# Miniprotein binders against Enhancer of translation termination 1 (ETT1): the designs that were tried, part 21

Target 1, 377 residues: Enhancer of translation termination 1 (ETT1), of Yarrowia lipolytica (q6c872)
Amino acid sequence: MAKRPLGLNKANKSKKKKLDSAEKAEKAVAKEISPENDESAEPAPALTLDADEEDDMGQLESLYKNWTSSERDSPRILHGVVHECDSLLQKAKGEGLPARFHEIYAASLLDLAEFADKKKPVKKKKVKSDDVAPETSDMFVDAALERVETGLEQYPEDAGLLFVKSRALKQDIDEKMSAVSKEERKETAKKMISQLNKILEVFKLAQKHASTVTPAQLDVVEELIELSGALESVVKQSDISETTLVACEKFYNEILASEKDENTVKKAHRGVGTCKMIVADSLLDLLDDDDEDNDDTVELAKKNLKAAIEHFQKSETDEDGEFMVTLAETMIQYGNLFETESDDQKKWYGEAVKRLRQAQRLGVGKYDEMILELEDD

## First folded at step 9 (miniprotein)

Design w16 (from w0 with R101E E104D R105K Y108W L111A Q112R L115Y R118S)
Fold by ESMFold2-Fast, scan of step 9:
Structure w16 (fold): chain B 377 residues (1-377), chain A 120 residues (1-120)
Amino acid sequence: as target 1 above (377 residues)
Amino acid sequence: SKERIRELMKKLLKLLERIEQLAEKIEELAKEGDPETVRELALKIQELEYALMLLAFLILRLKRHGSPEEVEELEQAIERLEDAIQKLEEALEKGDPETVEELDKEIWELAREIYELSEK
């Protein structure tokens, strides 16, 4: 990577898009392989039951906690949770079940979508849908949405249900976009922009009614930022990325103002940092070689990148090598905005090198060539 | 129009510099001040930074599809932010906690109004 102020930002943006595409392909392959092997190769999970046998909800909570406290790599626990939910639903005839029941049921169905096959089935005569369990990822997402709506009819202001709804609606967009033909992609993307706006409203309502927010509940916010960019690339005449980014940074800032949980606060700092970095990229994209305003735009971009670095540093840990690479890339981008071979540029390149060397020690990748370029006179 | 957009960008940069100076003063107060009051002030600085980011996006939008009416709305929003920042600076220098508390509500309401404007 040469010390080139204007060209490097375009190269970094291209590299990020390539990495995102490779990451998505890798996740699809891993998802296809993992579910097939889990049933035969996986040792039986040790389940902890710390509730009375007569306390149906306590038992369900214990089963679900075994899932949320695990590495989330065994779908067997989720199938157990869903089967218990089905049993309780039959026993209660759908009456007297609390919001938490619907939340756990919907969340488990949604999580099972990640393990399900996305292979397109041959269209045969439809069997009654109410008698058939979900088999594909889109069927699990549909079942989760139906369960959340059932819960929200009874408990319209329940934060837990609203958080699951936002996550399920996002997964629904992913399923619809992956299933659509190239010819239908633009029209489908336009409809998905409307659904994305609905997700932002649902998440806002969830935060309003929440007393605490978990890191897992906050995961969807980062995914919405990425999704908005993907949708905007298809629908060229849209400000959805900018409006989504604004809403998402507000969600993160509300966490920083109120949340005590260290892990949720760290996640919010990473989120704000990412928002600031994207703002800087957008500003730099507006640079015009003939425009006298370039200096002011670059200065504003510097301020946003500096803020991103500060938020990222507040969430940094010695064991997260992948995040060290992200932080290093942000530091390089910031350094590139200073005069070549200036003290400021050398400082930020030096900070980036430290993170890249540590990432290599943790086995994340090999950055020897990049380090040499950053250390040259 | 392009000349007015230039002036808005320059005003935005000056406001960011003033907020950075306020953040430094709050860090100094953190050494000897009430921890809860210091935390509230730090959160208000973050909210002002958020409002300035919204203004940056609105300026970018005006550069693509701006109208004279939209430029006037942003000029008014920037003037209100300048006034709020100046009042906060004066209150901090005088050690007036009551005025700081009143400004907290004003800054929150202004940030919310700017957010609603960006959603249109």
Scores: ipSAE 0.095, ipTM 0.596, lowest interface PAE 5.8, mean pLDDT 76

Design w18 (from w0 with R101E R105K Y108R L111V L115F R118K)
Fold by ESMFold2-Fast, scan of step 9:
Structure w18 (fold): chain B 377 residues (1-377), chain A 120 residues (1-120)
Amino acid sequence: as target 1 above (377 residues)
Amino acid sequence: SKERIRELMKKLLKLLERIEQLAEKIEELAKEGDPETVRELALKIQELEYALMLLAFLILRLKRHGSPEEVEELEQAIERLEDAIQKLEEALEKGDPETVEELEKEIRELVQEIFELKEK
């Protein structure tokens, strides 16, 4: 029984860290916000609204940078950004706002969805975002999609808007799948598979037009991989998981070929490694009890696991304990494919032990029992 | 059919090794040739690796549920892919850019056919 999703402890730890950071971010935001900025009922604060559109956009960029450079745990900064966007929209009644305005506005609405309740609207009807202020997460996602489409009508090839569109469409799938009844799950999942394929096309177009890609813009790729697996489990006759894996690995490899930012390249290496690891797991799941028929499949799985290890090592750092556990787990899976007590198996178990010991030193968890098992014999 | 599927998997594994070697060789040529053309070629070769992985899944599904007709279609697809890879290796070794461009188009068309076959 070798079938547990890798990184369950990692996901739970990420949520707790996010919650713990929320209080810290809220205090930081409260200190930076002028005491005059009480409730958003007040007209634009004592900030000088210069006549120049460039000055207005510069102010919006500074507000948004406060969000993107923070722990992203408090919605207060986002409400400030949205308020500024609303003010600029009212000021520019004749249109002419740049692509970046629509990008920041849509991204902020989308990020606010994470802080809102997941309740469906009472009437189950789509309403214009201009008619009703968003109150639930699905309403914020709908508002973000409407804003990004408004921007894309004017700037159809803007990479920033296309990246936000891919994120918003993915969040839309999450909202619809979370809200659907058990009886409608399969029908809704089939529609969501079509939307996922659309997301892959949008992301591909975004990369084509992007001069650079940020680590945050790549976050959706790993989420699409996870989503494809969830959808395929509901619609078992679909190959969406395998097709999505291939597309996502291609996205990461295009980053590796062109991007110079070290953090984005590191994230892409981890992404490729994860894709290779999932491929190996899928191949191994298809093995039967006939060892003679399995040799070639095992060798293909070994190649994918070795490639995963190499990509993970290129993104390895001495301080990332959570990642060391992921790398160790991959090394253990690889070692398991060699003959029991062979030199190759001992080598990879030994490499895994080194990473597990370092993860323990960094306070990630306790692996003493696993280490003893790997070192036994 | 069991023996045919085993032979297909062996061929696929060997083709994957050849694609990996081609990708490495193309990266080595990046310093001598046009950097943009070499980069695009490397990405296209990587796309062949994706196609081979999809074929591996298709071969394994055929092991459980496949008909002789489906096995024959897959054998033909792999044979065409093998031929294209061999010609690309020869063109790259001889430094024939005209032939490399023709093979890139042929390989791209074959990759599309493989995706269509996988989705069936």
Scores: ipSAE 0.335, ipTM 0.707, lowest interface PAE 3.2, mean pLDDT 78

Design w19 (from w0 with R101K I107A Y108M Q112K I114A L115R R118A)
Fold by ESMFold2-Fast, scan of step 9:
Structure w19 (fold): chain B 377 residues (1-377), chain A 120 residues (1-120)
Amino acid sequence: as target 1 above (377 residues)
Amino acid sequence: SKERIRELMKKLLKLLERIEQLAEKIEELAKEGDPETVRELALKIQELEYALMLLAFLILRLKRHGSPEEVEELEQAIERLEDAIQKLEEALEKGDPETVKELEREAMELLKEARELAEK
């Protein structure tokens, strides 16, 4: 057997959140019930607008920027954005509103879904909720999708709208998976695999038409990787996670080839690193079941972990303690594949210790025991 | 079938070495390039990254699915991946823009075919 890691302590946060993230997201939005009332929808009167009153789109952009630059903890600004969108829609009789209007409107509706009450699984009709504004998270997601399609009807190749559509379709999967009973989860997951493939095509089209991509627009790619793993776990289809991973790494590499925005490039490096790390983990898991050609599999796992570390280092910052823990964990996994007490193992354990100590200084956790273990290995 | 799988695995690892050599050569050429050349080389690096992902996927499938029928499909996918890498190597050696574009187009088509075969 080739250098298979034995007796490794499981590093915290290796499992992402997966299925547990869906439950936590539901609990978070359930606690934010205030979106239902119009008085909660009103934005703070102290909001700054940098556009003239006659520049309707400029005012909408300024209001939306207040949301995107915030902690995104309160739906109040979002309700204000939606209210402004409704006003502009009434004023635009016979006039075409720009793609950006539909994008902001749809994105705001989608973000409001995260603050809304969850739908009870047994109910099937929502149109007769007095046919008014959305009240539950699934209704907000449906409204966002309808708004995106309205915009795409007029602007079929608009990248911004296509990015919002991919995010809305992903959120639609989350809503359907959370609304179903435990007994129906597997059958629902099987149906959601088809929708996941649709999201991959929509995102591909969005990138094709985009001149630039923001870090926020790229967020959905990481979520698709996590979603594919969650769906595979429920359905036990090995291929869905792997085919999604291949598509997502290609999306990130397209950013690395063309994008100049530093934050988007750093996010893409983190994404590629994560893809390489997942591949390495899958290869190493395979060793538990087979003794044949373990040396070759370990060597390929090493190459993927080394590539992951290099991509992670290109996105490293001194202030991101959570990421330093992720990088340290990857370095430890890589070090474990070398001979005990070798120069290579000591080098990578040493690099991991540096990141763990920095993470502790930033207050993200306590790693004294792990550091001591790495120094005694 | 196990002997066949071992031979295919060995072939994939040889392709990994070729991809790494090609990536290193592209990085060296990018150091002397003007903005247009650097941009073209960055796209080639992207193609190699995709090939690396496909290679890893093929290894995972080869190890988990041992049926004779699937091994035959994976063998065809590996052959197309190998052909794609050869086309990318040739494209990097050519100075003629038309020939380079044709070889890169053929390589991308072969990578697409390899992925479709691997997903079966």
Scores: ipSAE 0.013, ipTM 0.543, lowest interface PAE 7.3, mean pLDDT 77

Design w2 (from w1 with I107A)
Fold by ESMFold2-Fast, scan of step 9:
Structure w2 (fold): chain B 377 residues (1-377), chain A 120 residues (1-120)
Amino acid sequence: as target 1 above (377 residues)
Amino acid sequence: SKERIRELMKKLLKLLERIEQLAEKIEELAKEGDPETVRELAYAIQELEYALMLLAFAILRLKRHGSPEEVEELEQLIERLEDLIQKLEELLEKGDPETVRELEREAYELLQEILELREK
């Protein structure tokens, strides 16, 4: 009998394609209207230092905390942190500065790269300007790496420095890949795969020496997963995405086993959920549509998607509308693997609709078209 | 070889179901058991899950580009995974820390062998 879940989901594939197209259009509109866009008018963060009675490091920590507690929309605070670091470095004459000093300095330089102009590819545009000071993103990344290495030379097992190094090395890959010509893209990607493997070892070492891990320190793990897929698409003969995915899921699971901070644990649950979702998608992408024996692969994909949903639900917050959309998308993908019009499909489409309606109420975007499609208009 | 590849995927799905049952049992034991032993058992299960996922990817790639030699190697790795799962099931009531560490080591070594096979 040829009652295959995948064959019955042929109509669901068409439906998913339609939903994906509508969703991309809605997301593009939402991003243009989003207050997070570069054109959004936001007041500059009020910078206050209430640390006159603290030592030099206490004052630096207070200033840096203003950055980490802000929306991170303006480089103003970061320039202040770097200026303070320069002053402390001159005062200390290169001696007696703790690992935390080098960590804050390097992290601030790295964050400044996000606000700097990109270096232009040599074949596409030649810049007719003299660079007098670090003004391009690659120059800030290079400065951050140099600062981290200076700190690690003195404090080789410092977890904070190792976490910043992993993030800086990842951003270095981004800079090199964005600057490379089309002709050199594949050769450069091969070299970047080696650097990605180095990042995985650095992050592993950072977790080994960490007493606690912050949500911000986990940000790079998600980025490494995305980067590994991008590099593999260029090289087309590497298994780097699968090996990176496994390594990253292990990083998140180590957090779930040892960390007590609720926010870090929630972020790790989101990370594991994302890994499970990518595994399911990769399995489904490898399927041949004319293969009659797809049932076992579909069941394996279902198990991974259900695990992803469960981890996502453990990190769900009533006010996080953007994440509700991500969870809804995962629920839709899961529902698509069941027989058309089955009770299971209706259940998961229904759960997705609930999240989409809540996200819409929170002002994240408009999902009316997608909801109608899921409810079979 | 299509028949052999289909049977391997079916076997992996059954092994995943056994791993899921082990994870549920260990969550129940966590309520009353020794924290260190429970933690080591949880790590062993996670390593088996990672090994199973990499084997699944290897099977799917062999389906489109593989030799009889590679299919035979995968069959041996899947048999080793089954053996490790069975050993872990047998340890559930005893909770011997030294045996758990040895199983974790074997699971990790299996994961490394799978990664090497995939690179070929």
Scores: ipSAE 0.564, ipTM 0.830, lowest interface PAE 2.0, mean pLDDT 79

Design w20 (from w0 with R105Q Y108L L111M Q112R L115W)
Fold by ESMFold2-Fast, scan of step 9:
Structure w20 (fold): chain B 377 residues (1-377), chain A 120 residues (1-120)
Amino acid sequence: as target 1 above (377 residues)
Amino acid sequence: SKERIRELMKKLLKLLERIEQLAEKIEELAKEGDPETVRELALKIQELEYALMLLAFLILRLKRHGSPEEVEELEQAIERLEDAIQKLEEALEKGDPETVRELEQEILELMREIWELREK
């Protein structure tokens, strides 16, 4: 077996700061969707709302699309979306707004939590009025949950709202776990396991009612897998990570069985591959140094790694350097399970080298030392 | 007993290979079979693979501090997995709704038994 560093390159970082130019975009968006000088004072607003409901939603969709098609680096578009939602809510007095309105509003509030201060508010030092806008990440998550529940009261089977609810409930767990003291972590984690199980049921219901699923709606599934491991490490009694992993792989496989969108199918293949890889890692971690009889467990791990590689290859593109590194690392892990200098080991190290070289060409990182080790040159 | 646990892991590996063969047969059926039936059977393949992986983790957990009673319950659950795979083979051969319904019931009972073992 080869001795090689095995790392995971998971995520790009969001680029935050330089808000001076971002403020202009928010003002430009707000000007486009909001009338200046309150010029609609003369006619009766209720008559105008009845006539223009679809046009108002079209404008909101266009504004929200600017966010979803962007790098999502600036909160400016989101503030514009929320402002437009607030205007539509006031004009409609909460009546006649479609499920999609509540979905966009809740999703935008939830996304704003990522840009907000993550510090826990102190009740006696900071007093919040009932009508004050959210200031901290937990306040934005709470506002998003309240908005999604308002929508679900009217549209209980709306897939879009159920997907946003699952994401909001997940971020609620993150907020509560980050806010709790060391002494309270285990008790809080036990409560959060119950909420995690609720999220799994909400996501299952969302898929049942969805005619199509977007890549963005599927993002929460990977986050649930990671969250389950974190909660299990705190509680130390639960099998929640294994149960969550099984549920999440099922969600991905349902996409593979029914979805036509290439990007969603690609994400589902990556999801299944990740689940198979985690299973293999867990099996290998449970091996005893003293046990002479590890062969069947290693073989089961090999089968899971091979399946992971096949799913990853079906989702591979020439432009995704970060994913090429993930695939290469999986191939190296698989190769490590074969005899040193065997034809199988050389094959999988060779495939890994190809991906690492392409990742370097795309500017993802430098892997010259790793490539040298894998090629024995 | 380490020998008993050893045999269980070996049996799971053979059952996984059997599931993989059935997955290949479903790919062949996809060429000319009813799309809805093929989709249902493919999802049943995945359910059986999920059950197998959960059982593999149970084997590894019980290896160091499992009671003989728990090992016996695990052996029974693995036998139910084998029975469910057999039902899947029948469903693939016959392709009728009755065998698919029988398979679904077998999988539900298997998952219930696995859940009970996990909660211990």
Scores: ipSAE 0.529, ipTM 0.813, lowest interface PAE 2.5, mean pLDDT 79

Design w21 (from w8 with R101E E104D R105K Y108W L111A Q112R L115Y R118S)
Fold by ESMFold2-Fast, scan of step 9:
Structure w21 (fold): chain B 377 residues (1-377), chain A 120 residues (1-120)
Amino acid sequence: as target 1 above (377 residues)
Amino acid sequence: SKERIRELMKKLLKLLERIEQLAEKIEELAKEGDPETVRELALKIQELEYALMLLAFAILRLKRHGSPEEVEELEQLIERLEDLIQKLEELLEKGDPETVEELDKEIWELAREIYELSEK
């Protein structure tokens, strides 16, 4: 059962589908080149650009910058960063390493989880490996959390470490839900729900100690909203999503009040819009009640959808095709609440068509049939 | 009572319309008012919207699992939200404040009442 807006869920599934297709194509090409070929024959870690022979942290920063400035589609740079971190840890014997060392190490381990194979449930229970080196996505997430905690023991108020911790805690929930047996899914979801607000609190603590918050860091809040909806659908309890949703919307509005950066402001507007859209979808789920009692609920849903559209428009860019699909679907939902063939319905369907056509031009799916339906008499 | 729950949703919708009017008035005052004070008032209006959303979800829950006692409790919470909205409307009806000290006192008192509603 979907508790979240249908449009947002469709956009996320479309994105994953495209990424999986691209990854399979790359794998097929690599296999055709040489089945006997050692992948390590083309090693990266990337070499440092400008590092003093005795400046260990400067060398690590240069290696990590090669990752953050790349397309982030190759794990080889990350393996190089982790290897350098291991070498520095051995030299230091745990002494004199700055917060930034632990942050880079933890972030790199966490990013490696994206490229690692998922651990599948066995015999209806998750089994932990005895291996010391991470090999599966859950093992990388566990290693990242352990590294972050080690850093926070020494630097409890470091914003960078706290931001990485919030992201790692969110990924930990995803890994646990993916690995659990079908029979244990509901009980595991109940346990994970209690962690959602704790993740937001860690993020807010990081923001308190930081001078700025980047758009990428705010992605954690968006992912938290998505995760709360997914967990609610498994547990079938509506009030869980409501409390997390309100807390996240409040936090986004606090960011908007501070106006730190144009891109951060746009990200926060998208966040508020998403929260408003989820509220509207929840209200519209009640249309299965007595029809004579729905007018006020429909009007409340309309107000939330209008607010969502306004926030989305303040964050609109011509380059984000996936966002255009989300905005278009929100506009369609809004248009559906007006009288058939009314000027208002035609206006919002027309606005949706514009975004769908632009999304197609950017290579995001094919919407010809939907466009024809929206333009139809 | 389903009839009673329907009346609560109707009342909540009217309160949302009043919050929207407050937001529009704040946007007009932003042109001539103290920027920090206007920002604080906008934040208070947003807090009232959060309370309204939580109350809307409570009404939805009561349609499936509600008792008469819970309906009475919800009526009291909606009445408190109405009182807070009225106080903010009265604050804005006075027009642009002449002194920061006077406005700060009124904002503080309103914030305290919103906090008390949230503790419920």
Scores: ipSAE 0.410, ipTM 0.720, lowest interface PAE 2.9, mean pLDDT 74

Design w22 (from w8 with R101E R105K Y108R L111V L115F R118K)
Fold by ESMFold2-Fast, scan of step 9:
Parts: C-alpha cells; structure tokens; sequence
Structure w22 (fold): chain B 377 residues (1-377), chain A 120 residues (1-120)
C-alpha cells in the first residue's frame, strides 16, 4: 500500500477553516454572557491618580492582556494599546522605558498589520510623510521593526524583543512575497532565503536568553516551518526546510524539558510530532521505486513516524476532531510502510480507524469510504 | 562511492539505535539518580540526534549528486560522532562529571562543523 488517504490534507484544511470560524463564534457568544468582558472594546480610561513609571507599566500590561486574552478579531484594543504607548513615550521623553514597553509597542504594531490593507501598487502618497501613521500592512511591519530595534539598542539580549523581531522579519517576507508578480516570485524567494537564515539566528539568540516561553512564541515556530516549505517549493531547493525543521524541533524539545504548563506542553508535543512527520514525508519523497537502497530510508522514515505518533498521542484530546484526523493520517502513513496485511499494518490502520470514527462523530467530516479501505474486507 | 554511501547510512542507523538506548538508560537514572547530571546527559543526547538527522539528509543527497571528497568528509564526521557516542556510553557507566564538560565542548564543535558542511 503506497498512499491510501488521498486528498485528506486538502479536506482537513478546508474543514479546519470552518471549525476555527465556528470556534470563534462560540467564544464570542460565551464572552458576551460575561458583561464586563467588553471592557476590551474601550481603551484605558483617563488616569485618576498621579502615575509613576511602574504604575504606568502595570496599566499598559492590563491593556495588552485584554488583547492577548481576546479573540483577536478587532483592532480597537490594539489601537488603544498603541495610544497608551504613545502617551507613555511622550511622558518619558523616550528615557527610562523598560524592554517590556518596547516589546508590547512593537507587537501591537505588528498585530495591527493583520487588519490593515495590503500595499497598493501606487507610486506616491498624496499626504505629508511626516506625521503620517501607518496605514498599510507593510507600513505597520516597518513601524514594528523600527520599534523593536529601538528597544534592542537599549536591551540587546531581551528574549521578548528578539522573538518579536523574528516574527516581524517573517511578516516582512510575507509582505514582499505577496507584492511581486508570478514571474518575479522565484528571484524574490531566493533573496528571502537570506532573510529566513537571519530569522533563524535571531530566533536562536532569543532561545538562548529566554527563561520562559509563551504559547504565542510557539506559534512563531509553526509559522517558520510553513514559511521554509513555501520558499523551498518556489526555488526548488531541498535543504532549506531541513535546517529550519531541526532548529524548530530543538526549540520544542527544550520547551518540553523545562515547561510544566499543560497547554504549552501539548502545543510543544504537537510541534515535535509535526516536525518528525514532515521529516518522514521528505525522506519518503526521496524513494525511487527501482532503487535497491530504499530499505535504509524506509527504516528512518518509520522511526520518525513512530515518534510523531507518540508525540501526537501525548497531545490528543477527545474534543479535537480535526487533530484526530491528522493523527489518523500519520498512523495510516506509518501502517503503509509495513508488509501488506501484516499484524503491524492491521494494528495501525485499526488505530487510525478509531480516530476517523471519532472525528466523524464530532462533525469534522465524512470518512466512511476511507474507513472501509483501511478495514479491507 | 555508492558502496561507501550505503555503508555510511548503515553506520548512521546503528548510531541512532545507540542513542535510543542511551536515552532509555538516562530515563531510568532520572528515577534513581541525580536529576541535574541526568538532565545534562539528556540534553547532549538530543543534540547528537539533531546532528545525526542533518547527516542523514546529507548522505541521501550524496546518493543523488555526491563527490568522492564529500563522501570522505561525511565518513570523518560519522567516525567522530561514533567516538562521541562511545564516550557518552562510558560516561554513563562511570558517572564522571568532569567528562561531561569536555564532551559538551566536543559535541558543540562537531555540530558546528556539520552546519558548515551544509553551507558549502
């Protein structure tokens, strides 16, 4: 059996978008039954006391927490955070502000890029450049990079600032890739490989200086893996993703060694599993049907898939039907590497069927035909 | 050189098996031994695993487009990895803390050399 679950990834991707939208709607309804939670829709009220620098930072943290704890679907909170940052910067005249101030400011500017229009292929602005706030996504990314560099001048080893820089550099690649024609994509992608290597170095430096990692920083790791694959597909080079995958897997494993927060640990396990699954896919893509040297590659792919399954199982939950499909697909790929109708193949196909049936009960999709093939008879 | 490439992959897989055995022994020691010493060994094992995976991809690329010089470089790197794994296995039996620092340095140097090989 070579490749049984045809198109499963495409079906899962479209269904995941629907599930993510439904999940956001459910969270919005839940938050609306908590009337005070709408405080995030209004920026911080006017100060009632004479604030000192430490009290001001406490207020900024509270405003930013409203954003990070929200569904992140409205830019109003972010505009409030940026406004407060501008106020604090003017009050302090740029002096004595901590690394965390610059981190929050830069992160908020970067997050605002998601809500801004893409840059138009128009040559001139009709308004005065001085005093012009960012309006397009590329302008927000540029502003975030400028702010994070200002912070790094004062705090060159701050992990939070380095992580924001990594994320901003990644978004900069996205902006540049989306702005070019199809004919220019390959040449632009080649130039972006150099920036990707720079992101990995900044990321490594961030890891070195980090004492604690947040779930949001783990999202950056996932984005780097996706970006490396996208660039590799355009330039048709085979080793870009290898280096990125190794660096990212190392980061996830360091998190697993040091972190005790259950949610962060589950995310890290899924991350390691994904890295190992992609490695196995890459190894299997190198197989030639008539090559007598394939046995070693198949054995290495089996080890990576088995490890991926073990990590995925440590992060499995009864309510995540979409993830059950991903786990089932990995189990099917692993089963396919065993002798046809062997006990090992039947075991892993059986485990996959269990997950597919559970996902189907949760409304993720219809897998009846796939289940029938896996049960084979 | 095709026979030499096949030999390299076989050696790599044997090294992966030895690393898996080391990881199992380290987990066993974590329950009965000094947690800090065990933690240091676990980190070194993970670092070697990353190096082996990078070498696996390098070996597979040689099967497609390798030169004799590149094969010789990989042979030397794999031999050095084999020596380091042997030293780690001996350290696990002896429990000498001074050896950990020396092996950490040697592992870092070898990993850096592997990265530089890829850059070529």
Amino acid sequence: as target 1 above (377 residues)
Amino acid sequence: SKERIRELMKKLLKLLERIEQLAEKIEELAKEGDPETVRELALKIQELEYALMLLAFAILRLKRHGSPEEVEELEQLIERLEDLIQKLEELLEKGDPETVEELEKEIRELVQEIFELKEK
Scores: ipSAE 0.387, ipTM 0.710, lowest interface PAE 2.7, mean pLDDT 75

